VHH binders against LysM domain-containing GPI-anchored protein 2 (LYM2). Designs and how they scored, part 21

Target 1, 295 residues: LysM domain-containing GPI-anchored protein 2 (LYM2), of Arabidopsis thaliana (Mouse-ear cress) (o23006)
Amino acid sequence: QMTGNFNCSGSTSTCQSLVGYSSKNATTLRNIQTLFAVKNLRSILGANNLPLNTSRDQRVNPNQVVRVPIHCSCSNGTGVSNRDIEYTIKKDDILSFVATEIFGGLVTYEKISEVNKIPDPNKIEIGQKFWIPLPCSCDKLNGEDVVHYAHVVKLGSSLGEIAAQFGTDNTTLAQLNGIIGDSQLLADKPLDVPLKACSSSVRKDSLDAPLLLSNNSYVFTANNCVKCTCDALKNWTLSCQSSSEIKPSNWQTCPPFSQCDGALLNASCRQPRDCVYAGYSNQTIFTTASPACPD
Below, E stands for the ipSAE of ESMFold2; O stands for the ipSAE of OpenDDE; V2 stands for 0.75 times the mean of E and O plus 0.25 times the DockQ between their complexes.

## First folded at step 4 (VHH)

Design q45 (from a6 with N31D W33R R99S; framework vhh_7zox_3; at its last look DockQ between E and O 0.01; V2 from the best seeds 0.00; counts 0 for: pae E 3.1 > 2, grease 24.9 > 24.2, placed apart)
Fold by ESMFold2-Fast, scan of step 4:
Structure q45 (fold): chain B 295 residues (1-295), chain A 119 residues (1-119)
Amino acid sequence: as target 1 above (295 residues)
Amino acid sequence: DVQLVESGGGLVQPGGSLRLSCVASGFTFSDYRMGWVRQAPGKGLEWVSDIYSGGSTGYADSVKGRFAISRDNAKNTLYLQMNRLKPEDTAVYYCAKGSDYYLSPYDYAGQGTQVTVSS
């Protein structure tokens, strides 16, 4: 039984989502990266606002929460992680242990059993591989794009405390998760928490559209040619700039940014608008006038 | 440079079939999740189907039971068999390379091939 519904039935059928992972035992970023099949450590570093040069062997303390980005797909009204997240059964493993200890309560053994069509969940064998369907969503909240975060509820938590922690409100959390009060909040089960995203100017036809980053995170986009950061203190506006910190992927060299309309940059503000990142295509990095006026 | 070259699009009547192909180069094709995304006139990108390096597949609810994705790693080629086509399937179809970074599922797409379903 999960606390949240993780409904996923809107027009956006795939997206990036987040899960909050913690282990009862000390671990490393390397072990977490491997467990969640995250191909590039940078994805974890960016989601946790860690320095780009952070070692993969960096210690993660017991019960320390690490945000792990996952690919989310909507199917039959609910969101679930892609099939790249799988677990190979080891000696003395049981499905409930995999769910509660290995994956930190982010999934139930019933759900693992269901999606892998396991006839008897008490009869699993060493070496069997099972898809781990982590909860997620791509749905808009009140018409606005958000980053859905699967938060594992701590014993004794209230909706008000969780809402305050993540910058949302009690009513929004209750409605999104299909609950009416704290009595329905289940400890050690995931809750769907909508994280406000920084506003971006990314075009609908861009491969990175919509570019959704939660507060205190960064991402490399446009084949590593552009770095974007989200900071609530900068009026929730996505800050993107050309970057040479990482070698381009897919491209041999970064294409130049497209030219901004100078007339549009000077329109409707006391000072010219910034020329900001607007997405990319196979050969081009697009720019447009910022919707926000400079100070 | 990474290259994705789509082919097989065209005009077909409702209920008809088309087979799309995508030839990939410039990366180790067998290591990557590959997929198809489409863009209908005036709309954004919509995920259609994906196939993982291990061979497992996923489909959007709108195409389940009608479309079949497959890959030939020896030929670096991705396929989409489209059956019982509907006017709502009219779109530019893009072959997409899976991302090694979790910003988005795909980090590169081809030029696209037009599929038009009309009488």
Scores: ipSAE 0.572, ipTM 0.821, lowest interface PAE 2.1, mean pLDDT 89
Fold by OpenDDE, look of step 5:
Structure q45 (fold): chain B 295 residues (1-295), chain A 119 residues (1-119)
Amino acid sequence: as target 1 above (295 residues)
Amino acid sequence: DVQLVESGGGLVQPGGSLRLSCVASGFTFSDYRMGWVRQAPGKGLEWVSDIYSGGSTGYADSVKGRFAISRDNAKNTLYLQMNRLKPEDTAVYYCAKGSDYYLSPYDYAGQGTQVTVSS
């Protein structure tokens, strides 16, 4: 496996993934949003568990990592970001610089060249637009849904350190990335890190299925009518609530949550089960009984 | 139409102080990073200081501890308090608006104000 390529078997052709972006220079959330073509700032805010009222012009310090949601597509066993992330060549740009500095090592100039069929990476012209193929994956890990996070390896890092940082293990990281161990860990290259996702009761036929959210993050779904949060301290269960924090999209008003079926009270639980978010359709927000019994 | 108008420059002796002002118009001032850059004779543009919408500030090493950037959003005004001025601080100082684009830290600058530090 080539360094920087994330495996994606194609079981899920498209999904949401994360990349860890770090700039050598101070920047802003706005700039990051622009660079990665993120439509809504709240996506970045959610990925980093930042308040919704966070300024678009908030300073991002040098070397500060910002998690950025990206759209992932799997093709030929590899996952790459969709073509929505493009870079326009500017005066004096060097493709390697674009890869290593502008995009913080999340991609190589070779990969950029490859996907854009650039005959000579040294012969680029001002104004050319290139697709930036960021690494991503939609694969399950050992049958479990995970959020794939592209972590740019710091010089001197080890698999153990990275594993500990992100709540996984060395073996998993090594296997996922097709490396034997630390000896093959390359600095300033992206590493596929699986982030555990909160369990969800979202239906398979929901428009937002699968809804995967990593720890300490939130997302707006159901046309901005539902805010979901993931907290490991809450038993890794997705918590979704109706929200009026932002204007709904595609709906004039947020519909109420549907009523849970009469099975909320069963013999298996001492208390009635909670009604939890189960997805949405074009007109309805679904709910279902939580699989867990209330304490 | 974005406009930035600097003022407050002048001639000062080493060790002296100046306060630069920049009045902004044509955009939502409070929403943008603002900064000061300077160009000394025979040199390129040098970043001096910036202040973000949230109030966080940055300074070039050459001016740390001597210069203080601030903003008054109600007045759409950016300030640069320059203390303990040195001959090396001699330059045209430009007020600059933070850019909406990643690769350009600033997208607009004023006409500049001359600061001369000389005995």
Scores: ipSAE 0.138, ipTM 0.607, lowest interface PAE 2.2, mean pLDDT 91
Fold by ESMFold2, look of step 5:
Structure q45 (fold): chain B 295 residues (1-295), chain A 119 residues (1-119)
Amino acid sequence: as target 1 above (295 residues)
Amino acid sequence: DVQLVESGGGLVQPGGSLRLSCVASGFTFSDYRMGWVRQAPGKGLEWVSDIYSGGSTGYADSVKGRFAISRDNAKNTLYLQMNRLKPEDTAVYYCAKGSDYYLSPYDYAGQGTQVTVSS
């Protein structure tokens, strides 16, 4: 059933995940950035395919969904957002209001109380800070990487409508969420929706591995030196190129991409290959020839 | 400008203990979540533990109860106390700086220190 928790029991214990946030009142990207403790607005811009120069004060209409990327950690079979996301209790707050109104139904007050070990959820004080444990997952779906997206179900929705919206099917949604069908679909609660990820050549020892990006989004990686885009129209293949749009975050200057061997690109397996981004280390941006030779 | 320098690795018998240290420079250490990731032979990077700027900690299930992460903000130093070590803990251990961007929890790692648990 839809418990508000997502299954997260696979071999991967941390990952990038995604939530769909909306508010019944108009807000701004600035307010959403603050609410989810997002250090850099680019995280939200890329997840929503918005121009890099989009203003923090851009209006978000009532009930408009903004995708907010989160860091996910798996423990004891469930996934929750990492502890960067905290909420400071304000005048007149109660935990149920915080869960439903402030966080748009993405989390329950019971879960907030549980992870914060709150002795009495009715006796919270102005100024207390609580970790907000958003639901997420790092599990593969049928052996394939996916971006798990927390979708808050609208009243009157069906699995068929949600499946069509996100490019999946009723059976997958039902099985992933431990429900039989529409009769167990609960309004105003999060549903685990698996978004297809673009294929990537990133090495498993790279700090950005696994690099998971869903359709119509972009990220900056390798300390802002590489921009990657996922576009279904490009055969679901991650497109990554060097970028000077943003100052390097941990380096004085961007390292050059390592060179691919021209002979290996063209001749060694008798099919065309490209030199593509393969990840980074603390000193180097890696490349590799892709696709791999079939021999 | 960012630098992370790990130390304290070595060879120990199963059941033994080690304490890893990581000295940080080039950023405001106290503002960032810090963590330990490890790479066992033939594997990718595996998250081990993290500690938040406010002091909260997290652990991978495989090390929970055996490892303890801590930080000393005055010394810009991150620690990992590793107790009751097992052969499967053998890996290069990297000190990692929390990311300003969602894509990865960490955006910089040091050179690493080797931990080998063998009789």
Scores: ipSAE 0.433, ipTM 0.777, lowest interface PAE 3.1, mean pLDDT 88
ESMFold2 (binder alone), look of step 5: mean pLDDT 89; pTM 0.905

Design q50 (from a6 with G35S G58Y Y101D; framework vhh_7zox_3)
Fold by ESMFold2-Fast, scan of step 4:
Structure q50 (fold): chain B 295 residues (1-295), chain A 119 residues (1-119)
Amino acid sequence: as target 1 above (295 residues)
Amino acid sequence: DVQLVESGGGLVQPGGSLRLSCVASGFTFSNYWMSWVRQAPGKGLEWVSDIYSGGSTYYADSVKGRFAISRDNAKNTLYLQMNRLKPEDTAVYYCAKGRDDYLSPYDYAGQGTQVTVSS
């Protein structure tokens, strides 16, 4: 009886998803980055809207939730994190402790046993490495792009409280998770919460497609040449601009934004539409006309 | 717009007690978990405690057993009962509307209430 089904059966088979991680004991962003095999600390900083110069040793308080981006893959109707997230068994570890204390309830020991084909979960050895299959999804919700967030339910919370916290509603949460109501909401188990994504003009053939960001987050894309932010106050429109804050990767220098078609910018508007980021290739940064008129 | 008004701070001797209050408006108070967060002079924000509308409470190790968080949903008011106060509890105390991420001060409102623990 998991709280959430984490159905993943749409046309998008891989994506970026989020999990909400908290520890009963104080920790650091470095320890969280290592635990979730996050290659770039900036991904965690962006998901939590933290300054770029935030130290990897920044303290994370007990029960403080940190959003951790994970790579999601859909298989056989459900989404799970990729095999980069592994845990090496240490002295006195048992799988239930790994699931509930180390990974904060984001996974069950039964699920760890299943995916690692462990014959007896009580017979684990120091030094063994196990894949940790964190729950996720890439599915659209009612035709709308969302960032799926695996929220660990706190004891005493309700669907109404969770819906209000994340800007959704009880019916949507219940339907998405295959539950009827609060009676099926299990404490310390993950719930699939759909976070509204800022509308993106990124092309489907872009190397960063689909680029989905939830409110109050940022990402560096196009080899660190472009910073994209999502802010509900900007009409849920993804705001991307050239950036020199981080050294470009792969490219020696950042290419300029491609010039927009002037006719497209002026189509059916009194004022020209904004020329907005539309993704990138190995050679260029693409742009397109904003879908809305300025007036 | 979200408004949170903190009160009840003051000067108290070590070992003393204070009760903080926070009156909330601009949102459905009963639908949100609420938190107390503090900032000592020259330091960053430190999380103190959380409470859900269902009554579940969570505490920082530094205050566990000494502080008690509570709420009155009918009055849209959050409380923090602080007992056996220590000099290291000296800080400005803020109440915050619940979010999944406490690293951002986005949901903090008002100027907080100053608690000074000194002989």
Scores: ipSAE 0.000, ipTM 0.248, lowest interface PAE 11.7, mean pLDDT 85

Design q52 (from a6 with F29V N31S Y32N W33Y; framework vhh_7zox_3)
Fold by ESMFold2-Fast, scan of step 4:
Structure q52 (fold): chain B 295 residues (1-295), chain A 119 residues (1-119)
Amino acid sequence: as target 1 above (295 residues)
Amino acid sequence: DVQLVESGGGLVQPGGSLRLSCVASGFTVSSNYMGWVRQAPGKGLEWVSDIYSGGSTGYADSVKGRFAISRDNAKNTLYLQMNRLKPEDTAVYYCAKGRDYYLSPYDYAGQGTQVTVSS
C-alpha cells in the first residue's frame, strides 16, 4: 500500500519529478546514481544544491535523504517512473527487501510484482531484472506548476509537520493524497508533496519547457550554456545566467543571449525591466522582459 | 558533433500513413532516451512519443493506437510510423534526444520534417 495516491491525470503526460531517497546503510552518490539510472550526476547535485565538483564517491550517511530526479509518466490515472529504473536480483534478495531496504520504501513489493507480472513474488531468481515503478506526478496544483516530491513518511509524522517542513498546508497535502487525516499516514511509505516551483519566463516552445525548479536547487540547461537556480529568498524567481562552468553539449560554443526588445524593456515601468532567460532552440537562446518591474 | 536528421514528411490525405525517420550521429540511439515532438502552426511543442533506453515506449493520448515508435540499432535510426492521419496531426515533427531526466526529457531536436494532412 502507498500513503498517497500520486494522481497523474492532467494534460501533461510526462515530466521530471523527485523522490526522497535514504538508505539504512552508508552509501555514495555513485551508488544512488546507478540505482536510479540517473544519466548525469549533475542532476543529483543540482537537486540537492551540492557543489559541481562534488565527487561521485561522496559519502551519504545512513538515513540521510538525497533528492533524486526521475522521469515521470502518467498511466491509468497515476504517475510512475520510466522503465530505465530497474533492479537486478542478487543472492538472498526477496522483493520486500528490494522495496523497503534497497529503494527505501519508495515502492511496494506488490507494485513491483504487479507491473513485472511476477506469478509468484516468493520465487524470484538471481539475475532477473525487474522494473521499479517509483511514484510521481505531473499534475498542476490549483492551476500552478509544482515539482512533485515523493516523501517517505517518518514514524510519528503528522500532516501538519510534513506541511510545515515543505512549505505547504494540511488541506493541500490531504486533498492531493486522497486522505482525511493523520491516521491514514503510513510510516515508511511515500506521500506526494507538492514543492513550489520558482517562476520562470521560459517559452512554451522552448526545448526545456516547462523548466520547474524547487527551492535550493539548480540546473544546467540550453546544452550546459545556462545555469538556472531557484531560491525562495529571491522572491521565488528563477535566476538564469550564462555559464562556462560546463563544456557545451551539441554546440561548439555557447551562443550569446538574444537581445531584448528595448521598447518591451521600458514598457509600463519607471525603470527598464530586466532581460531574462526565456528558453532555447537548436540555434539560439531566447530572452524576454521580466514580468516584474524593478524597484 | 551530435546530429539528428529527420526525413519522411510530406503531404498526405486524411486516413493516410507516413513513416518518419531520424538518423543519429555522434551518439548511440539504443543507449539513450529518445522521442518525437511536434509543433502545429501557431501552437507550442507537443510531446508525441518516446522510447526509453530499455525499449519501453510511450504515446500521447491523441496518437495512441495510430502511431508507433521504433528504432534500428544497426542503422542508429529512430522511426515514427504514423497511421490513420488526421488534419490535427499537421505539424513540424522533430526527433529529440533526452540527455537528463531532471533537465528535460529532450535536450535537443533535429531540424524537423513537415507533415501536412489536407482537409
Scores: ipSAE 0.000, ipTM 0.184, lowest interface PAE 13.9, mean pLDDT 84

Design q6 (from a6 with D100S Y101D Y102W; framework vhh_7zox_3)
Fold by ESMFold2-Fast, scan of step 4:
Parts: sequence; C-alpha cells; structure tokens
Structure q6 (fold): chain B 295 residues (1-295), chain A 119 residues (1-119)
Amino acid sequence: as target 1 above (295 residues)
Amino acid sequence: DVQLVESGGGLVQPGGSLRLSCVASGFTFSNYWMGWVRQAPGKGLEWVSDIYSGGSTGYADSVKGRFAISRDNAKNTLYLQMNRLKPEDTAVYYCAKGRSDWLSPYDYAGQGTQVTVSS
C-alpha cells in the first residue's frame, strides 16, 4: 500500500517544492546538487539555512537529511518534478536500487518504469538515461499556501510523531495523503508534509510571486539584489533586505527599493509602519507598508 | 558467477527457533532485494520474506509476527530468524536474489537448507 498520494489539482499548476534526501553513505553537497540537477548551490544552502560560503565539498553524514528544492508541475491530478532530474544507468544498477538507495526512497522503480515507458524493467543498459519523477504538490491546504515537503517515512514512525516533528496535525497529514491511519504508513516511502510558509507582502504580479519559504530557510531574489529569510521566531513574517553578498544577475547594478508612501506608513498605527519588500519587475524592486503595526 | 550458500537449518520441536544464514558472492549484494522462499515436500515454491536494499521488509501472511528477515551488507549475508515454528514450516529454505522487479520471480536461488519441525 502507498503512503502518500501527492495530489496536485488546484489553480496553481507549477511551483517550488522540497524533498528530504538522505544517503546511507557519506556524501557531499556537490554530489546531491548534481544528483538533483540543482542549477544553483545557493538554493540548497538556503533551504537548509547553511552559511552562504559553505563549500560544494561540504560533507553530508550518513542518514543526514538534506532539503532539496525541486521544480514541481501538476499533471493529471498529481505533482511530479520536472524532466531535468535524470539518472544515467551504471554497471550493476537495477531500477529498485536507483529508487531506494540512490534517490533514498523518494521514488519507486514502478514509477520510474511507468514514466519512461520502459517495456521490460530487467532490460536496462549501462548509459541509458531515465527521468526521475519525484513526488511534489503545489496545492493550497485549507485555502492557505504551504511548502510541500516529500518526507521519507522512517521505520516505526506514526502520523502523530511526524505531525509533531513538522508542526502539523494527524488529521491534516492523513487527509492530505489519502490515508486513514498509521497502518497505511509505509517505511522508506514518501509522505506529503505541508510546511507552514512565512507571511509575505510580495505582490501577485511580482516575478517571484508567490514567494513561499518554510521555517529556517532563505532565498536570494530580485536578481540576487534581495535576501529573504523565514524564521518562526519572527512571528512567521518573511524578512527581506537589500543584499550585496552576491553579484546581481541580469542587472548591471541593483536598483534602489521603491519609496513607500509616507501616508501609507502612518495608516492605522500609532507608530509608522516599516517599508517592506513587495516583489520585483525587470526594472524595479517594489515596496509596501508592513501589514503589522510596529511596537 | 553468482553464488548463494545457505546454512542454519535442522530439526526442531514445535514452538522452537532457528536462524538461517545466506552468504552471497559474485554480485554487489547491497544493490539487490534479497529474499527467502521455501518448498515443502510435494509442493511448489512459496515466498516467505523479502528485504529491499533500503531495508524495508515484507512477509507472507503465514509467517508474519514469527519470522524476521535482516541483512548485513558489510558481510554480504542475509538472515532469517524463525520463531514459534510450526509443523507447517517444514520445508527446504532457499536464499533468493531478486530481480529489478519485485522478487517474483527470483533470478537465482541457492541449494537450500532443510528445516524440519517435528516432535
């Protein structure tokens, strides 16, 4: 029996999602970045709240979980990772080993065989390249945006323990995955875990909309001109500031933040509101008044 | 080329225990599902248990709660701990190397080890 359905049928058809990856053997961030075809190491560093100067050759211990961002697309009611994640068959590889050991149980050999239309799974050849369809979702949960996280279930886990670990509840986890209880929870299989996102002032027409970050993560946005962080201890509010840590992409220099309307900053509060990041376009970085009044 | 060598069988009283071992060679043991199948006198092969390369296990309904499969990848060895044995468990037990599909059918089996549960 299947642990999670990864239903993806809402109005949002593409998004960024996360998978939790671990290897039984020691590895490196370089190897993980290559395995998941992640273009920019910074996105892995941000998803794991690692220092920006962390080396690609940073050791990852056996069974240490690394959060890997993937691009998710909804098709026929389920979410799958894009075609960029491919595995090239090596000597003595079999599809079950690729699924369970190389990709840490995030995918099944049946699913690899199905999407690659493999006529006979036992007739694979060294050098063949297969798409690896990792599970994901872009769906809102009870009307709220969340970051979907494919969690590989550990032997002996319960829905209650997993819910507590990730800050959700048994009922939500069971309903999202189409399971009734712990008896349907399979070890070494992925479960769809909805991670709460920090509240954002990013406009719907922004190039980075919707900007969804889970707790203890960061991203560089607006062509590397803005760094945004999510920290539950900061009232689950997305914190964005101008950054010069990375050279701008696409822009020669970072444009200044748009000026906030002074009247807007003074609206409905005893003290002026903060001027906060509201997204970007090809020419400018937007700002708006913080929705919360300052102390 | 591929070799699987079973040991640990024997005669045991009902309710007793035995631990079977299988030493594998000629392939990358850690990459494959491994399993145990058995053949009782006058009957066909019956799947007993399997273990994926990632460690997840499966059991036939007839042995659930009594048998435990495990593996030691450093020693290329597969184990089957058999508890609360019944006369119906009497069979030759074969270590089996799985295919890239599930373990039905098996690619290779060893020569087997006899388990007899009798008073």
Scores: ipSAE 0.000, ipTM 0.103, lowest interface PAE 22.3, mean pLDDT 83

Design q8 (from a6 with Y101E L103I; framework vhh_7zox_3; at its last look DockQ between E and O 0.53; V2 from the best seeds 0.00; counts 0 for: pae O 11.6 > 2)
Fold by ESMFold2-Fast, scan of step 4:
Structure q8 (fold): chain B 295 residues (1-295), chain A 119 residues (1-119)
Amino acid sequence: as target 1 above (295 residues)
Amino acid sequence: DVQLVESGGGLVQPGGSLRLSCVASGFTFSNYWMGWVRQAPGKGLEWVSDIYSGGSTGYADSVKGRFAISRDNAKNTLYLQMNRLKPEDTAVYYCAKGRDEYISPYDYAGQGTQVTVSS
């Protein structure tokens, strides 16, 4: 009946979003990576704050939630996942089983049927491939950028409990999802949860703008030349540094960081401001003075 | 090295048409989803359209029904057919290469081509 609306109609029409995936049976990071067509395991590792050397065969226990990053696109007022996320029908599969068991309730069989223009959802054949339209959003919340997280509601949950779990509030969660109370929460259906992002100095004309990371996650950006981490314990400030852990993509070698203006760094503060990552372009990595004075 | 070279921009009157082209090199073009993003004066990057390796297309609501994205994998070329152009379509248009990681949709963009819609 009722799930989150995943409204997506703001000025940002594509972004990274997250889904919370769990399986009733034990699985592996490899199986999750394959299921969601994630090209590099590190995207999953970063979203879950796991070491870079974590094995693809790492066990995921029954009902353990793994955060999976997805590419989100907004169209006609709602957000949906990348068309590369496909499922190939196997023996004895039915669309409702694909939705509830294989994709953990993140999608409905009605939505799979709709986007794939399936004439009769009860007559699917082994080997058919269907796009899986996972819910997402790129919209700002009260003027602030957030990481939208599709949370599958657990039986017996309340808005207050979910809000507390993810560091938001009942009013925000209810308004974002177009619901007025707990009676409209359905177990095993996705809810749009806005995760607070670390503050970023990335320019709006950067390819990685807006660079949004939720607490306890990391990403590699600027063609793998920069590693960024988000830790709430460090005042919700995005921490980015040059990295050689992964070879550059698109570039032969990493370009040097642009130098910050010394006058700007020392203006109006008792101590100089930090020189922080501000995005990248085709040939350069940008830096700028941090927006706040130290201490 | 990856290169994306855009062409086809220019000055056009409202209601007019332009066809943008982007020639790609330095990567296996057919394996990547590709897109067009634009930047209007004083604004950030705005997604316009994308096309996946399998041929499926997506469009921003602001251009749906007016723009058509296509690709020619044999020529490593991406196209954007722009019809019924409006003043608000005025922007620098960038050809963009899809990312392997989901930190952002694109990891590389060309130099851009200016589209100006004015009477």
Scores: ipSAE 0.518, ipTM 0.790, lowest interface PAE 2.6, mean pLDDT 88
Fold by ESMFold2, look of step 5:
Structure q8 (fold): chain B 295 residues (1-295), chain A 119 residues (1-119)
Amino acid sequence: as target 1 above (295 residues)
Amino acid sequence: DVQLVESGGGLVQPGGSLRLSCVASGFTFSNYWMGWVRQAPGKGLEWVSDIYSGGSTGYADSVKGRFAISRDNAKNTLYLQMNRLKPEDTAVYYCAKGRDEYISPYDYAGQGTQVTVSS
């Protein structure tokens, strides 16, 4: 088996990762939210660039892919999702059906059996609860942060097609997944796809650092007071603006963006500069002048 | 209305011990993974440890074997036992609530507690 594992090569770390979920049957965003134990639908909406007012009962067509953010534990060896994603065994379930049909091929029954220490996968009982370990990684790629995306390979796909679809290249996909080429590409199993992240001015000491968004996604940060979007058509630069669309989570009211102190425009740079979001603390929202002066 | 109140920080000599606690309110504590992160002056947030609702734990390599995370769901309280402290452990320690937003895995609501390891 050459695909289906996401490698982690560093010290133990955690991050948010993405999986691409689809079902052969029509479903709803509510059902997907429940299946992946997502506590706030907004995280699914943002990962799929859907309007904030999208109904939980909106139809998801058969084979339509919905991106679901998951919490990832990444340690030497392989990455796995956290233990909050679980499944309760129902009448007539077998682990292979749960892995392929319920979870869209994102996990194998062998992995479910291994992490749950199931002595015989053919002897499971109605009502048993099992952790569903989804593939993920927090590893950097060539020293850069990426968003690792679990893409379930469609029958007849090539690495070249997948690379074109996600803005990467055949060599990177093959190396990252430990395969040589298309002959080892396993249909209906996940492939680790490194999505490019938008650049940002977020400070390293910000409570949302590192702020990593892939193309066509948005997030609310700074206690729901700031909406950030990533758009490749905006030169892969994170666009963040104050927002009142959602009630602040940890503040009674949203603090204003700090002014860029004393020099919104630095005349010695010989170019105009904007005052942009730079992160937040418990008390305030940071800003900085961008672009930086090359002096 | 999430509140996380950290306590137990202070000044301690190298090799000493401290026990941090974090009292949580405004959410169903037992449903969330919890963690500790720390921030030295001028540095980014550094993940220290987390504990899942089922009791599984993780530790950064820099603290593994020296720190122990635990939780008491009946008291809505998260703990960090810190042993064999080193000067490089000096930081503000934040209690972190697990989060499934498409940004950071953690949500922070507390003021943090200062830990200083010196002389």
Scores: ipSAE 0.152, ipTM 0.584, lowest interface PAE 6.1, mean pLDDT 83
Fold by OpenDDE, look of step 5:
Structure q8 (fold): chain B 295 residues (1-295), chain A 119 residues (1-119)
Amino acid sequence: as target 1 above (295 residues)
Amino acid sequence: DVQLVESGGGLVQPGGSLRLSCVASGFTFSNYWMGWVRQAPGKGLEWVSDIYSGGSTGYADSVKGRFAISRDNAKNTLYLQMNRLKPEDTAVYYCAKGRDEYISPYDYAGQGTQVTVSS
């Protein structure tokens, strides 16, 4: 595996991935939003399970990790962030500095040079804009959907420690990253960490499919009309509710949830199955019977 | 209201070409990246290509080298030139409006246009 590359065999699809950003200096959510070209702050807030009313000027402490959602595309077996993340070279910038300090080691200057076809990394000019190819993946893990998280490895850490931190195992981490063990774990480099996702009933033909959320996160979908949350304590099941917290986009008003198909509700449960969010189309919010029987 | 209207689909033989168009309205077209997705029978939505506001383009490996995405901001129109079409390209093709959210990269799509590649 190439340095800084995550394996991504899903070359025909895009997905959402996460990166763990940490700055050596104090910063703000606004700065992070700008740096990673995140259009809506709520995306960052949701990824970190922060209140929606959190200020853009909220201080982020040095070395504090903020999860940032990125758009991922697979190409030639590798996943990279979309080209919407660009960095404009500033005075005295060095490409290696941009990679290691500004983007917190999530990318290498070599990768930046490669994707931007920079002839000489040492000959960059103020005002130049470069695509920042962050590592990501859309692959399933052992047939299960996961949210790929780029974790910058801390010096002195082990696969076991990282695995424990993120609720996986060292074998899985090693295999996913193409390493044999701790001896090949590189500090200050991104590691592909699979985060378990909540189960979802979102239809394949939904505009927000696949909808994958990791534990302790939320997202607004269906033109801001639906808020979905993932909580491991709730049986790792995606919980989606109608929401009026944000003004709807593209719709004048939020449409009501459609009624569940009666045939789906006639399952052999003690009680009728719950009607749950199943995605949305241009004009309709879909529902379906929950796969689980209510208690 | 956001509207995306696809056209240009049809029946073609393998190796043939089609050019899809998508006319957008109801939003500032030039401010958004756009894309094409497709859905084959019995399959889910598949990303095909995207084009950013600045003109950068991306392609799925399955269509790279054969398809070309472009846009005319003055006409609020998105295009997909499809060359060397294969039966595997048979699908409903949707024009999609890009978004920057922690979920699907698109928040709106048209009704689609059918592309059928068959001998």
Scores: ipSAE 0.009, ipTM 0.219, lowest interface PAE 11.6, mean pLDDT 89
ESMFold2 (binder alone), look of step 5: mean pLDDT 83; pTM 0.854

